# VHH binders against o13842, part 6

Target 1, 320 residues: o13842
Amino acid sequence: MYETRDLTGNAGKPVDTNPWPNNSKIAVSFVVNYEEGGERSLLYEDEGFETFLTEAGLMPFPNRPVRERSIESCFEYGSRCGFWRILNLFKKHKVPFTCWAIGQAVEKNPVVVGAMEEAGCEVGSHSHRWINYEGVPPETEYEHIKKSVQAIQKASPSNSAPRSWYTGRASLNTRKLVCQVYKDLGLPQPFDSDEYNDDYPYWVADPLASKPGAEDDKGLLIVPYTLEVNDMKYAVAPGFCNSDDFYTYARDAFDVLYEEGLEGAPKMMTIGLHCRLTGRPGRFRGLQKLMEHITSKEGVWVATREQIAQAWSAKHPYKA

## First folded at step 1 (VHH)

Design c6 (framework vhh_7pa5_2)
Fold by ESMFold2-Fast, scan of step 1:
Structure c6 (fold): chain B 320 residues (1-320), chain A 124 residues (1-124)
Amino acid sequence: as target 1 above (320 residues)
Amino acid sequence: QVQLVESGGGMVQPGGSLRLSCAASGFTFSEYWMSWVRRAPGKGPEWVSTISTDSSYTSYADSVKGRFTISRDNAKNTLYLQMNSLKPEDTALYYCARGEYSSDWYGIDEFDYWGQGTQVTVSS
């Protein structure tokens, strides 16, 4: 499936028709990663505690097969405080986000799904566990995908299955397994966000088709994500040290894409957030400023990833 | 038990030099890529440099290229960082880490990390 790489994309050309409603100049996707309770822990029979993406960072913790309560409580801040702070901001501005929800995290705190639905936000899947799926057996990953979809649907007051998919640390098997699980569950094919290579949605061949371009190839829509405009950089080099660093970087990225939209090339932009990172009061200030900046501009469409996928598909349907 | 012990830090004037050492024990040092990571006061962690098992590959952060040199002595289970032409901006706590830094998005979650690091202060 990945034997060749598309290095050309759209070759710098604007799309032939504006994909966004009301002639919007940019579609803005805020993504909230809901991971708390899905991270590595001896409580879940993992080989050790989680060290990734908290204020702990490079602190000198012993690398032993034990629980580290300090780190666990840093994750718990995300579910207890940070998520609610972020949700309330979006409710205040009456704009949605898309959540990437870890299935196990949802199982341990299902109230967040209903709260997001009430606020008009989308709940997508971030697989079952917050782990690297490279090297995980396909049968095990299949069951994880299935569990995550079912956990989110069960927690949903409207009984809605996630339409948007993001694994993050995906395997080469992930895309095909996700499509297979959705087919096996009788659900419509999801939109795949495990690509970081463009500022537009785009189509790939259906991984379940007999071959690319065959009669059974109905395509799979990719809605790209970002590791660039992402609050993970508060914890990862080259890094954001304060809320103004995040705000300035995200604002500049928005301004560039918005200006390109004004000049006839409307695109999408994604902003990645984590409940325990941006949900902390000091970092949260940067998100407040960014929200004010983005919502102050004319011709900006703040939308769920499902809404973006549907708008794109309507104007740019798959051509085998 | 895996143990990494950093040493060689101190106070220097701008333009000065320091050599950091990291003594490794509790694992087969020659089988692991090794890295240096630093944390400046009030700033997040920054990857500095990485070296492969046999020293055939080295990489450096843009901020230190041409000034710092990473090396290792597998017979002595020791990692080194030679720091030349030091700047006030190099002031940080320097940590020895087991593992390779994957550029752009990740790297920190794959490091083993022990001890309190060694402090480097460059006074103007």
Scores: ipSAE 0.000, ipTM 0.122, lowest interface PAE 20.6, mean pLDDT 88

Design c7 (framework vhh_7d4b_2)
Fold by ESMFold2-Fast, scan of step 1:
Formats: structure tokens, C-alpha cells, sequence
Structure c7 (fold): chain B 320 residues (1-320), chain A 126 residues (1-126)
């Protein structure tokens, strides 16, 4: 696995058949990261507090292992306010999103899963904890993956296990371990989003196969994610200062891909959101403007990642 | 409780204009997308135009693009349809509708709407 790198992809060629329903010119994937309650804290027996993707950069913090209540409350804004503000916007426009749900965050606030299902949204897995899995023992990571899947399924009124997977800070073992857990639980193989390298879904060899191209290789579908069109840039450099920065950047990315779709190369686009970032009222204005822009265009399909994966697979099945 | 009341219909000559109004009550108007549908005798209801909850996004049937304009005034709980350059084929009963809150996989079918007005007749004849 990862012994070679595919630098070629489709060599700049459009796909031979439009995979999207009703001859749509672009498939748009909004992603909502639900991480609140899964971040690093001494309360969860971690070695320190979390500062990543918060407004923490405006405050001095001691260099010691303590709980920082100010930072904890910034994450709590996401679960208490930001999530509900974002969900309500998608309900008003009658379009879905896919959630990257941290298993521990779901365990601490399971009501969000039922709310998303009622709204027609997809709940995917973001592993169990919001941490870097590089250096985590494989047996520990296996248990985290399993706990995440089970926590989401338990919170689901329809008893649905997550069909889409995203770790973010993954180890070289993560993809194989995810496939193994799903197999061991008797679940269908998930769609993997831990790649940032294309504007189309694509197939890779099954990590559980004896070798790539073997008779037991049934493939694994990759649905690429984004760090580029992502509200994390409000919190990291180079970043967004105001809601118009996010809106203008995301709008331009949409317009380019949409225009390529009109010219015969329909693609997918992902927009990454965080409940505690875009869920804040000032930043939220940019998302409202983006939503109105995207939904004003003909031939746009706003869909869950599971729907995108299924549409792609139907037109472009795996060929070993 | 929930009511949608259309007004402004009538008989008009080809090339003339009419303005339809839909007065809404019994729900939080500013939170709902709204639409105008029409139904000619012997035909199914079809979407004419729709408008988002804020008024920032509008959609039109190809047959009316450039001639009709949908708008809303959330402070008055009223939606409008300005119909210019009317043609005999625009003759129909026009219905005001308020959309559902949840994504159903469709935006343009009659079943996407929870509430309907009683309709107002528009007749374009010489």
C-alpha cells in the first residue's frame, strides 16, 4: 500500500460518461466537521489541551498540561450553536451535507446524528478522536475505528453505520485498518475520503487484497476531500479575514469547475466547514451567500458523498 | 391556521401585463421558500417560478424567462409575480405555494410543497 504514487490520474482528460444525475454539470459536496468534544483535553486523559482550529491564537496560554476552559468553550460553541445554525441553513435550501463525525463527539452529544438524518444529510466517520494517528499502535487505532463506527450507528435512529470515512491526520496503516474493521463488523466497504489529489472520485486497489490486481482485489473507491476550499483558513495562515474572503474564494472555485462542466468535463467540488468556525454569525454570512450563488445555477447537483460515490460507481465500476 | 391567498388575476389581451400577489399568514413567511405554479385545462401543474427564503435566489421555467419576475416582501408576508408580454399559452390557474423545510431530493414537483392557495385565473385572449 502506498509503495508507488499515481502522479498521472486521468492525464487531464474528461471522463467518457457524465456520472452525475440529470446531466448535472457539477456535483457539490458540502462537508460539516463535527469535532466538538473529541479534541485533546486532560479531561480525556490526553497530555495537554487543544489549540488547533480555534480562536486560541489571540490568547496567551501557559506551556503546561492544564485544562483551558476558554478553548473548551470555543469548541462547545460548535455543538451548542454553530451546528444548529448550519443545519438550519441546509434545511431552508433543501440540500444535504455529509458530516465528518468524531466518534467521541457523537457519544457526548448523540442528538446531532438524528437531527442530520431527519434533514437528509449523511453522517460519515472522522475516526474516534480528533488527533494525529501517526505513531498510534495499529491495535489501538483498530479499536478507535471500531468505536467510532459503533458510536455513530448507536446514535442513528435508522441504525445506519457510516458509509463514508475521513481520518484527516491518518497513519500509513489507517486505510487497511478501516477496511479490516468494516469487514470484521460485516459492513459493506466504506468510501475513503483521505485524499486531496483530484476533482473526481477514483478507484484504488483493495487494501485487504493479497496484492493489487489479484483475484481478491475488489477495489476501494476514493472520494477526494479538500483543504483548499475549507473554512479552516479562518484559523490558519494563509487565511481568510472576513466572510467575503471565504465567499469570494469558494465562489471562484465553484465557477471554474462549473464552467469546465458546461464545456464537457463535469467534476465534483468539496467545501469543508467547521461548526465552531463558519457557525459563528460573522463567518456564517459567507456561507449563506455561497449557498444562494450555488443554488441559483442550472445543472448543479448538491449531494452527499455517499450519493456521489454511488453515482460514480454506477458509471465507472472498478476494473482491476 | 396557515393560509395563502392569491390576487391579481383577470382577463388581459396579448402583450399586456398582470401582477399577481400572494398574501401569507399562519407561519413564519421569511423562513420558507415560495413558488408560483400554474395549471391549464387538461394539463398537470407546472412550476412557473420559485424564490428562496431570503429572496436572493430565483428560478424560472424556460417558457417565462425574461418575461416574468418573482419577488417577495418579507416585512409584508407577500410574494409577487410580475407577468409581462403575456401570451395566450400563459392562460392558466396560478397557484401560490410554500415549500417544505427538508430536502426531499426534489425542488420542482408539487409534492415538494406543504401549503397551497386556492388559485387565481389568468386568461390571455384577444
Amino acid sequence: as target 1 above (320 residues)
Amino acid sequence: QVQLVESGGGVVQPGRSLRLSCAASGFTFSEYAMGWYRQAPGKQRELVASISWSGGSTNYADSVKGRFTISRDNSKNTMYLQMNSLKPEDTAVYYCAAETDYYSGSYDLPEDFDYWGQGTQVTVSS
Scores: ipSAE 0.000, ipTM 0.156, lowest interface PAE 19.0, mean pLDDT 88

Design c8 (framework vhh_7yz9_2)
Fold by ESMFold2-Fast, scan of step 1:
Structure c8 (fold): chain B 320 residues (1-320), chain A 123 residues (1-123)
Amino acid sequence: as target 1 above (320 residues)
Amino acid sequence: QWQLVESGGGLVQAGGSLRLSCTASGFTFDSYAMGWYRQTAGNEREWVAFIYTGDSTTYADSVKGRFTISRDNAKNTVYLQMNSLKPEDTAVYYCARDSGVDTAMEDWYFDLWGQGTPVTVSS
């Protein structure tokens, strides 16, 4: 019914070879979720509207199958304003982020892909719709994965398919379906970020292999994501009330991991951001402060998830 | 304590009708969307119908035009009127409360379920 989970990981030990370039003490992954236009809405032929991770969460909206333009406009802020504010900050500091791009959101505003590529950022896939995929038929999820990859590649001026994958609210079928779609499209296997369980990348068995450890098992690289250093807490109780709450929490997490790196255990850190949340001016102040703090430190590598995955793989290759 | 109690299930002949009731207690009923699901042995629960707090409704394609969901907030009760029943409607029917915290396009995260009421449609 359920698979056995690995509770050991690296048993608290540092890796024996620093995986990061220039003897960096920490790799920092900023993630920007580009979701607006992919949420549930009657405008998109869904059965209802979405309030999750918006200012609308505590408002008395009718829970009925109608369009709610107030909520639609809360999401639209992310595309119209928040994305550009965040991108401009990263351009100013000359550091990249990785985007989790919803395929349908990209279809509705493809200019964002070119803008991110121009800024040296990575565009990864966040599947096609911003929904919970548990309970979605595997055939439907397969088509969503394929549509997402194709939408991002079509919008890319460099014709680049996403190398990094994150669903978030994934089904038990998601990982295998993602690998199958990439294989069927003739694309290299993606780096999977649907785990929250470590501060290092790590390998798992290839879900398409005949069995774990077999000759056809080339591994699948996991690059862990975060729900804890994530601006979603502005919208989830008890969460973050103001930009200083976000800044203080993220700064403290960075400082701990950075200090561990100075002591011989260089790790990675992820910061999760949403265009409609941190993209709002009041919340954005916390990101500005965090960026200044992180970039003020020596031995910090701010990188895309693809760069982190490649650096890790070069020093810690898969062993079946 | 939060509770959902289904009733009205039973045996009915194909082409017949049956009305299911679900009575809620322990929470503010009129603040939650309510739904009906059904499950056959060895299969996952499948969505049948939802009713929102404003009384708007949605239905699975397999039951649209035959089933009607309604609610009576004064009685803390949600109903499923099932008409033109078919043998393939045979299942255990479950009442559920929408949690309001996570929503998928084809499935809701329901945080409270009833014990179920069996419906058997003979051919």
Scores: ipSAE 0.000, ipTM 0.129, lowest interface PAE 20.4, mean pLDDT 87

Design c9 (framework vhh_7n9e_1)
Fold by ESMFold2-Fast, scan of step 1:
Structure c9 (fold): chain B 320 residues (1-320), chain A 125 residues (1-125)
Amino acid sequence: as target 1 above (320 residues)
Amino acid sequence: DVQLVESGGGLVQAGGSLRLSCAASGFTFSDYSMYWGRQAPGKGREWVSGISGSGDSTAYASSVKGRFTISRDNAKNTLYLQMNNLKPEDTALYYCARDQYFDSLTGYDEYFQHWGQGTQVTVSS
């Protein structure tokens, strides 16, 4: 709880004038959140149903400890239709995305992991359940992290463990517990995405080190995420009303970062997507238009988060 | 009208055992996760243990794991905490809590708990 915050970063200066492969002016990370089957529900022995980030807000539901079929079917649209619509778009454009998969969702629909690998996409972890981990006991969260990693690896045809980590509603214990689980499983340290504070990857001290900067401090690479360019705004105020709202907002964010790249400050951009939100036909049009815009530009690198992390860390290794 | 009434506390010697009970009323008990928390003199509240509505999942704070066991009887609307190998450091007011269902479309997910009045546990050495 006593972790201090770095308010300076790189003080507005470009960290690297040519950080990406092939002189690319921007690295673009599309993130697909695969959450369907991991939400709160009496189906999973939770105390009630989940309405957050669904179309359920269009209907009044009393907050009751019951199953609601409308809510259940809103999540099912993501796994049954939306995921496949999104995957097919990326296959058509021959560019990858990174999926952050909820472990329980993967357990209930493991075929999505094989489909993503076949398409050249990365599968990362979104922990085990789609819940708020604030206040969850460290031992319980440790077990959830472990279950998530193991569920994804088991579903993977290549037996690959997730390298990219994102919890979203993380506790103060999450970062250290994730590193501990990966160490205990004999896996290489993951890249952490539970930060929203920069347009570049950057290093923090290894939470398992005896102290910051010590000989045992291997660093931890942060690959930042976004709430700005995120389709969650279709379901959350201040909101996107239509596909053009999402498209024009995401396009403008891309254009700003791309133009800065052309002027000698190449950066990364993330676009956050949810299968049950952008996977709906009306909203999906915005993603199609965005993909056409992004892929029409020269010097754009659409990459997995693991590829971005590897390219960055190769040029910028951790220095204590 | 949620009511939670704790009982079973008392004075016990170090190394001893106590079993706490929490009688719940005013809601469908089996539909809610239940928790035990404690507050020692001059300290903040500390989470001790939790159990799912079905009873199939349990969790414990590191300080009590292996010594305390949480359980529930959904037919009797009662939550239990079996405390073994008690230490002076376990001296506290113990209270049970019910998880709150949430109704969130505002972009934040916040859990509220209903707490009982508590039962005092004193461990002498």
Scores: ipSAE 0.000, ipTM 0.113, lowest interface PAE 21.2, mean pLDDT 86

Design d1 (framework vhh_7yz9_2)
Fold by ESMFold2-Fast, scan of step 1:
Structure d1 (fold): chain B 320 residues (1-320), chain A 122 residues (1-122)
Amino acid sequence: as target 1 above (320 residues)
Amino acid sequence: QWQLVESGGGLVQAGGSLRLSCTASGFTFSEYAMGWYRQTAGNEREWVAFISWSGDTTYADSVKGRFTISRDNAKNTVYLQMNSLKPEDTAVYYCAADFTPYDEYSWNYDYWGQGTPVTVSS
């Protein structure tokens, strides 16, 4: 039987009136998705090519299992140009952020993990491949999770394993398999970002526990992500047409959450970015404006997802 | 953990040559633009030479034609070959690393070495 969903949360009440360091009124999480080299392609012996979240939707392509250099080059823009442009912006502003890296993308371009760490970025895992894991055999998904963790750790100059986990197109088995892999590798339990349902972290039962609430239930921390404040909308019609669409939407979301924080209900906000999308010069302008807006405000805590997870867990430990 | 270590400085006669080396550790050297700066007593640091991550070079007018900057990514090292040295070249020489993905000049550097003294006599 599949688990039921919690539709109540905290019933519209503040979970904590002062959850963040230095009495901050909002925690802001910038997430850069490093996906290029992990997509479906005949270069990687897949049955076809990937067009999702690229400008490829604007061009006609044959519906057949061939290599499409136009598509390949759209993804390559992210790793060749967009990643570095975005990284440089965060370095110039000295703003912490999180990168979620796809294991296969790291294997094909391992230099990026060192660059992420050097920029003060937290490196998390975006699984091994940028695919839909629904219907993937559990044994195969287990190996993908393991390969992702090991690829990132191997590429890390500090030999650090990712603590932040995000799959995106997860299977019903993903959360349990991630916890199992981390246990089998002797690593600390990760926190999970494959939820979009709240503006603050929260706990769920440990998927490896014998049952929810049992003595072996250590909990699993959820740090929610967003599809709303996300540059993927540049590629999904009717979405965002220009950088001002992204900027005004993200700014308004920030302003609402910031104002709620000033009124005694501080929360977190996530901004989702993709190297081949916001990394394009025209779209990048919107990110520059957003960065200036967010950093101009008092009582704003810009943090990595791991810092947010640690701050939340310290104040709100799991009640088994 | 992150460091730049300069070497090759010393005392040399006017008209002589020196080769400075700067070895990087704790960061991905091949992704960084590298520069050499110098500082004389009582003055601010002045830029001497720059090499991009792709190998493009630029020089200050005062050293152009006499100094050559190069890099060896396999050794994580940047070099400054100094020929036809003048007493005016006497300074402490600093290696600097700047992470930039653009093919543009940048004088804001992320990492600095501790410096190596060069004295040119007579």
Scores: ipSAE 0.000, ipTM 0.080, lowest interface PAE 25.4, mean pLDDT 87

Design d2 (framework vhh_7pa5_2)
Fold by ESMFold2-Fast, scan of step 1:
Structure d2 (fold): chain B 320 residues (1-320), chain A 123 residues (1-123)
Amino acid sequence: as target 1 above (320 residues)
Amino acid sequence: QVQLVESGGGMVQPGGSLRLSCAASGFTFSDYWMSWVRRAPGKGPEWVSTISEGGSYTSYADSVKGRFTISRDNAKNTLYLQMNSLKPEDTALYYCARDTLEYSSSPDYFDYWGQGTQVTVSS
């Protein structure tokens, strides 16, 4: 029915082995959400439009079964301008990010996958549509997961399937369905990021196992994501008003985790970004400042989530 | 008030077919997942099949998979169960049940049941 939640984790203890390369004091995961073209719209046979995480979300818009060109153009800024501005910053600093790519958004603008791959970034899956999957039938969600994986792989010049997974607004069936789709497609199990509860990766039981700890339990690696150090707060009151709000908040979070790493407890940090939010010039300044701050520090590893997952699992393998 | 009224049951020989219907009233039928549940003499309730609100998802108990088909007509507020290749083991009272908005194959999660329609498979 419902899984019990683990409130203990590591009980405040540092991990006994530093998992990061070159004895790095912190692993930093920048995440870029590529969602534009996957949102609710009558163009995609939905019953209305989406305002969530746009400037239009601050205005009272009735949710009617009509097209609103103003809100459509707010999303399009992300794919037309914001994505490219963000990508160019990471290229300039020669550090990667991981993308949460919505399958339908990729289908409508596949050139972004090749651009990210060429830049050394990871393209992960954000499922097929930018919707809440609670209440979606399991068979429909299975097809969405499959379509997402296939859309990203088809757009990839190296024909690479996404290794990292994030739904966000997941159903109770999502984790098991994701593992089932990857198994059915003959792909290695993905790294799951649909948790917000720790500053370390950690293992859970394989949802396809007969029971936790059974012989068939190969584990599933969780790489936690964040809603805290996330530019979504620009769009959600009473969040960030200006780029310095984002910068100072993210900088302080980095500084705390970095100092803990210097004191013998190296961890990971995630920063969540959206093409249509931080990709806007005024907000983008905060990301530029944050990048300069992070890359100026010794012992910092800016990495894809796949790289973080691989480093972690090499030093901390699953124990059933 | 919610009402579910089953019909279409009867006596049939092994290998025969029957089509059950359930007429729903008193709620917005198209908002709910619907199920068929049966109760054989001397046994507890056994879930048979479920259909999502729009009909895009269906599921079946292993004992009936490949032989039974669940369907619905939201314009007529009616749920159907087409039963083919009937076996003596299919003899039971068949109930139409309204599921919660969350998927469940457990009979404990249905909030309204009909009166049932008897299906008897005998030579």
Scores: ipSAE 0.000, ipTM 0.098, lowest interface PAE 22.7, mean pLDDT 88

Design d3 (framework vhh_7d4b_2)
Fold by ESMFold2-Fast, scan of step 1:
Structure d3 (fold): chain B 320 residues (1-320), chain A 123 residues (1-123)
Amino acid sequence: as target 1 above (320 residues)
Amino acid sequence: QVQLVESGGGVVQPGRSLRLSCAASGFTFSNYDMGWYRQAPGKQRELVASISYSGGSTNYADSVKGRFTISRDNSKNTMYLQMNSLKPEDTAVYYCAAEPYGDWLDSAEYDYWGQGTQVTVSS
């Protein structure tokens, strides 16, 4: 029913003592989730409204098939203010991020894609809608994946399709469907980020291959994501309260991985951000402090996920 | 663990009635808004009717207003859907769903779903 899981990985050993460009001791992936306009809402012909990952959870909202303008405005803060505040910080420090962009959100505010490209950031796909894809028919999910890719490419001044993929609330069919859509559109296979299980990129068998290890197995590169160093914890247990909670946690995680890199085990680190969460001024202070800390260190490579994937695969190509 | 078990589905002629039941376990039922969704062949799941955790508020899709009635019994951890004047267009798999009130602090944001019960209204 389910695929087998690899519990061993690299058995705690360094995969490579110098995997990153310029002898960097850590690769840091900042991720900005652009979800505003893709959430559940009667505005988008859904049967209800969304409360997940918003300040709206502080107020009682019985689940009803109505519009909740307070909740709508909480999401709108992300697209109107939070996104731009975050982007300006990255522009000031001259370092990029990767965006997980919801296709429908891009359709409703396409200017964000050009702004990110101008700033040197990567626009990846977060599927078409910010919903749980478990139980969605495969043919419907296929169309959502296709619409997401096309929406991002259409909004891109460089006409670039997303190279990195993250669904989050994925179905059992998601990985294979994503690879199938990219193949059907004639696009190169995307880098998959729907895993949280390691601090290095790694290969899995191509889900479209006849079987693992077959002649048609070209591999699929996994670039792990994070739920640990993620501002979603402002809205989800165990919780962050103030800007320093996020800052000190993220800084400690960076320091541990950076020190391991100095000792001969360079790794990657991901930091997950949401426009309507960290984009709020009080929480944003923590990101400013984190950015200053990270950019003050020698041997740190702040890179897009595409750049990390390309550096890794060039040095560690797939072997069937 | 959370479980939702639907019952009461079946095959029925147009104009007849069915009553669906949803038995809930593994959570504090009285703290959850509950709903009935349905999925017709070739379509995504859609909300048919919902009821607040207190039972004080109910809402219905326009296609079922005046024909369907949702209710709940918090003492029995059970939700019901009384379906009157059934039409061929009501043919679908009906799903019980629970959405936790105030779930922004919880690790699970997904609606809890039952496995579904088939309702077929012959034409």
Scores: ipSAE 0.000, ipTM 0.093, lowest interface PAE 24.5, mean pLDDT 87

Design d4 (framework vhh_7n9e_1)
Fold by ESMFold2-Fast, scan of step 1:
Structure d4 (fold): chain B 320 residues (1-320), chain A 125 residues (1-125)
Amino acid sequence: as target 1 above (320 residues)
Amino acid sequence: DVQLVESGGGLVQAGGSLRLSCAASGFTFSDYYMYWGRQAPGKGREWVSGISGSGGYTAYASSVKGRFTISRDNAKNTLYLQMNNLKPEDTALYYCARELPDYYGSGSFDAFDIWGQGTQVTVSS
């Protein structure tokens, strides 16, 4: 896997049929990352604490493996406040999102899965821990993938295993291990979102096939994610300073893709959100404005990633 | 002043057993994931087994799973590898390694920040 790069993508190819239902001009994927409770912390028997993508990253901390309540409580804000604020906005507008749920975070607060299902949202897996999986032994990562899937399914009132997969800080082994775990658990193959390289879904060879294009190659669907239209930029310089920076950037990205859709090239757009970042009131205003802008346009389809995957697969099935 | 010192290697017949030890000093041992890796002559380092700081989490390479057992004694700052049913293919220099904090890691076996000098294991047929 990953031995060569396909540099042509789908953006340079004619779309044979409109991939989206009702002749929609754009499919919009809102992603809510539910990570709080899965970060590195001595509370969870890790060797150190995590400050990334929190306000705590602005404070000087010694490079020591100690508990820091300032850091812990910044993460807790996502679960206590930010998640519910975001969920209520989507419920008000009657549009869904897809959640990237960290398995350990779900174990610490399982009620969020039922709340999302009730609201018509999709719960996908963000692996078990919010860590960098590069360098993690394959057998350890296999167990983390399995634990994540089982934690989400256990918390699900409908007993549903996640259909969408996103690790983020993935290794070169991650995609094959995910497919192997799902096969071993007897679950349908998930859709993989650990790519940032296109504005359309696309197919790759099945990592478990004997070789690409072989009889056992059923394909694997990629539904690309984003680091570009993502509230993580509030925490990463030069990033976003205020909610209008996020709104203006996301709105412009939407407008460009929407205009391309009006001209016969309907695409997908992803917006990445974090409960502890956009869930804060000052940043949340930007999401409210974006939601109003997006839902004010005709021919816009706000959908879960599973719905987008199903729509794409129906019109553009895998050919080995 | 951080040191990892491996011991317990030697010559053993196929089917035999060895127990490797790694004495750690100069850091808070219980705060770090610890790993055993090995390197055969002319090859790169390969991962064998890993254990979390508390000892509650262990992992093994497929080639050694069921034959090797990793453990640690945090009171003695010592990491262990119990090797059973040894094969000639297990012949290598065995290293104790401390994991880099994973948040910024590049994810290769080379991401381990402290390596011991190693202890030689030779398995004859």
Scores: ipSAE 0.000, ipTM 0.127, lowest interface PAE 19.6, mean pLDDT 86

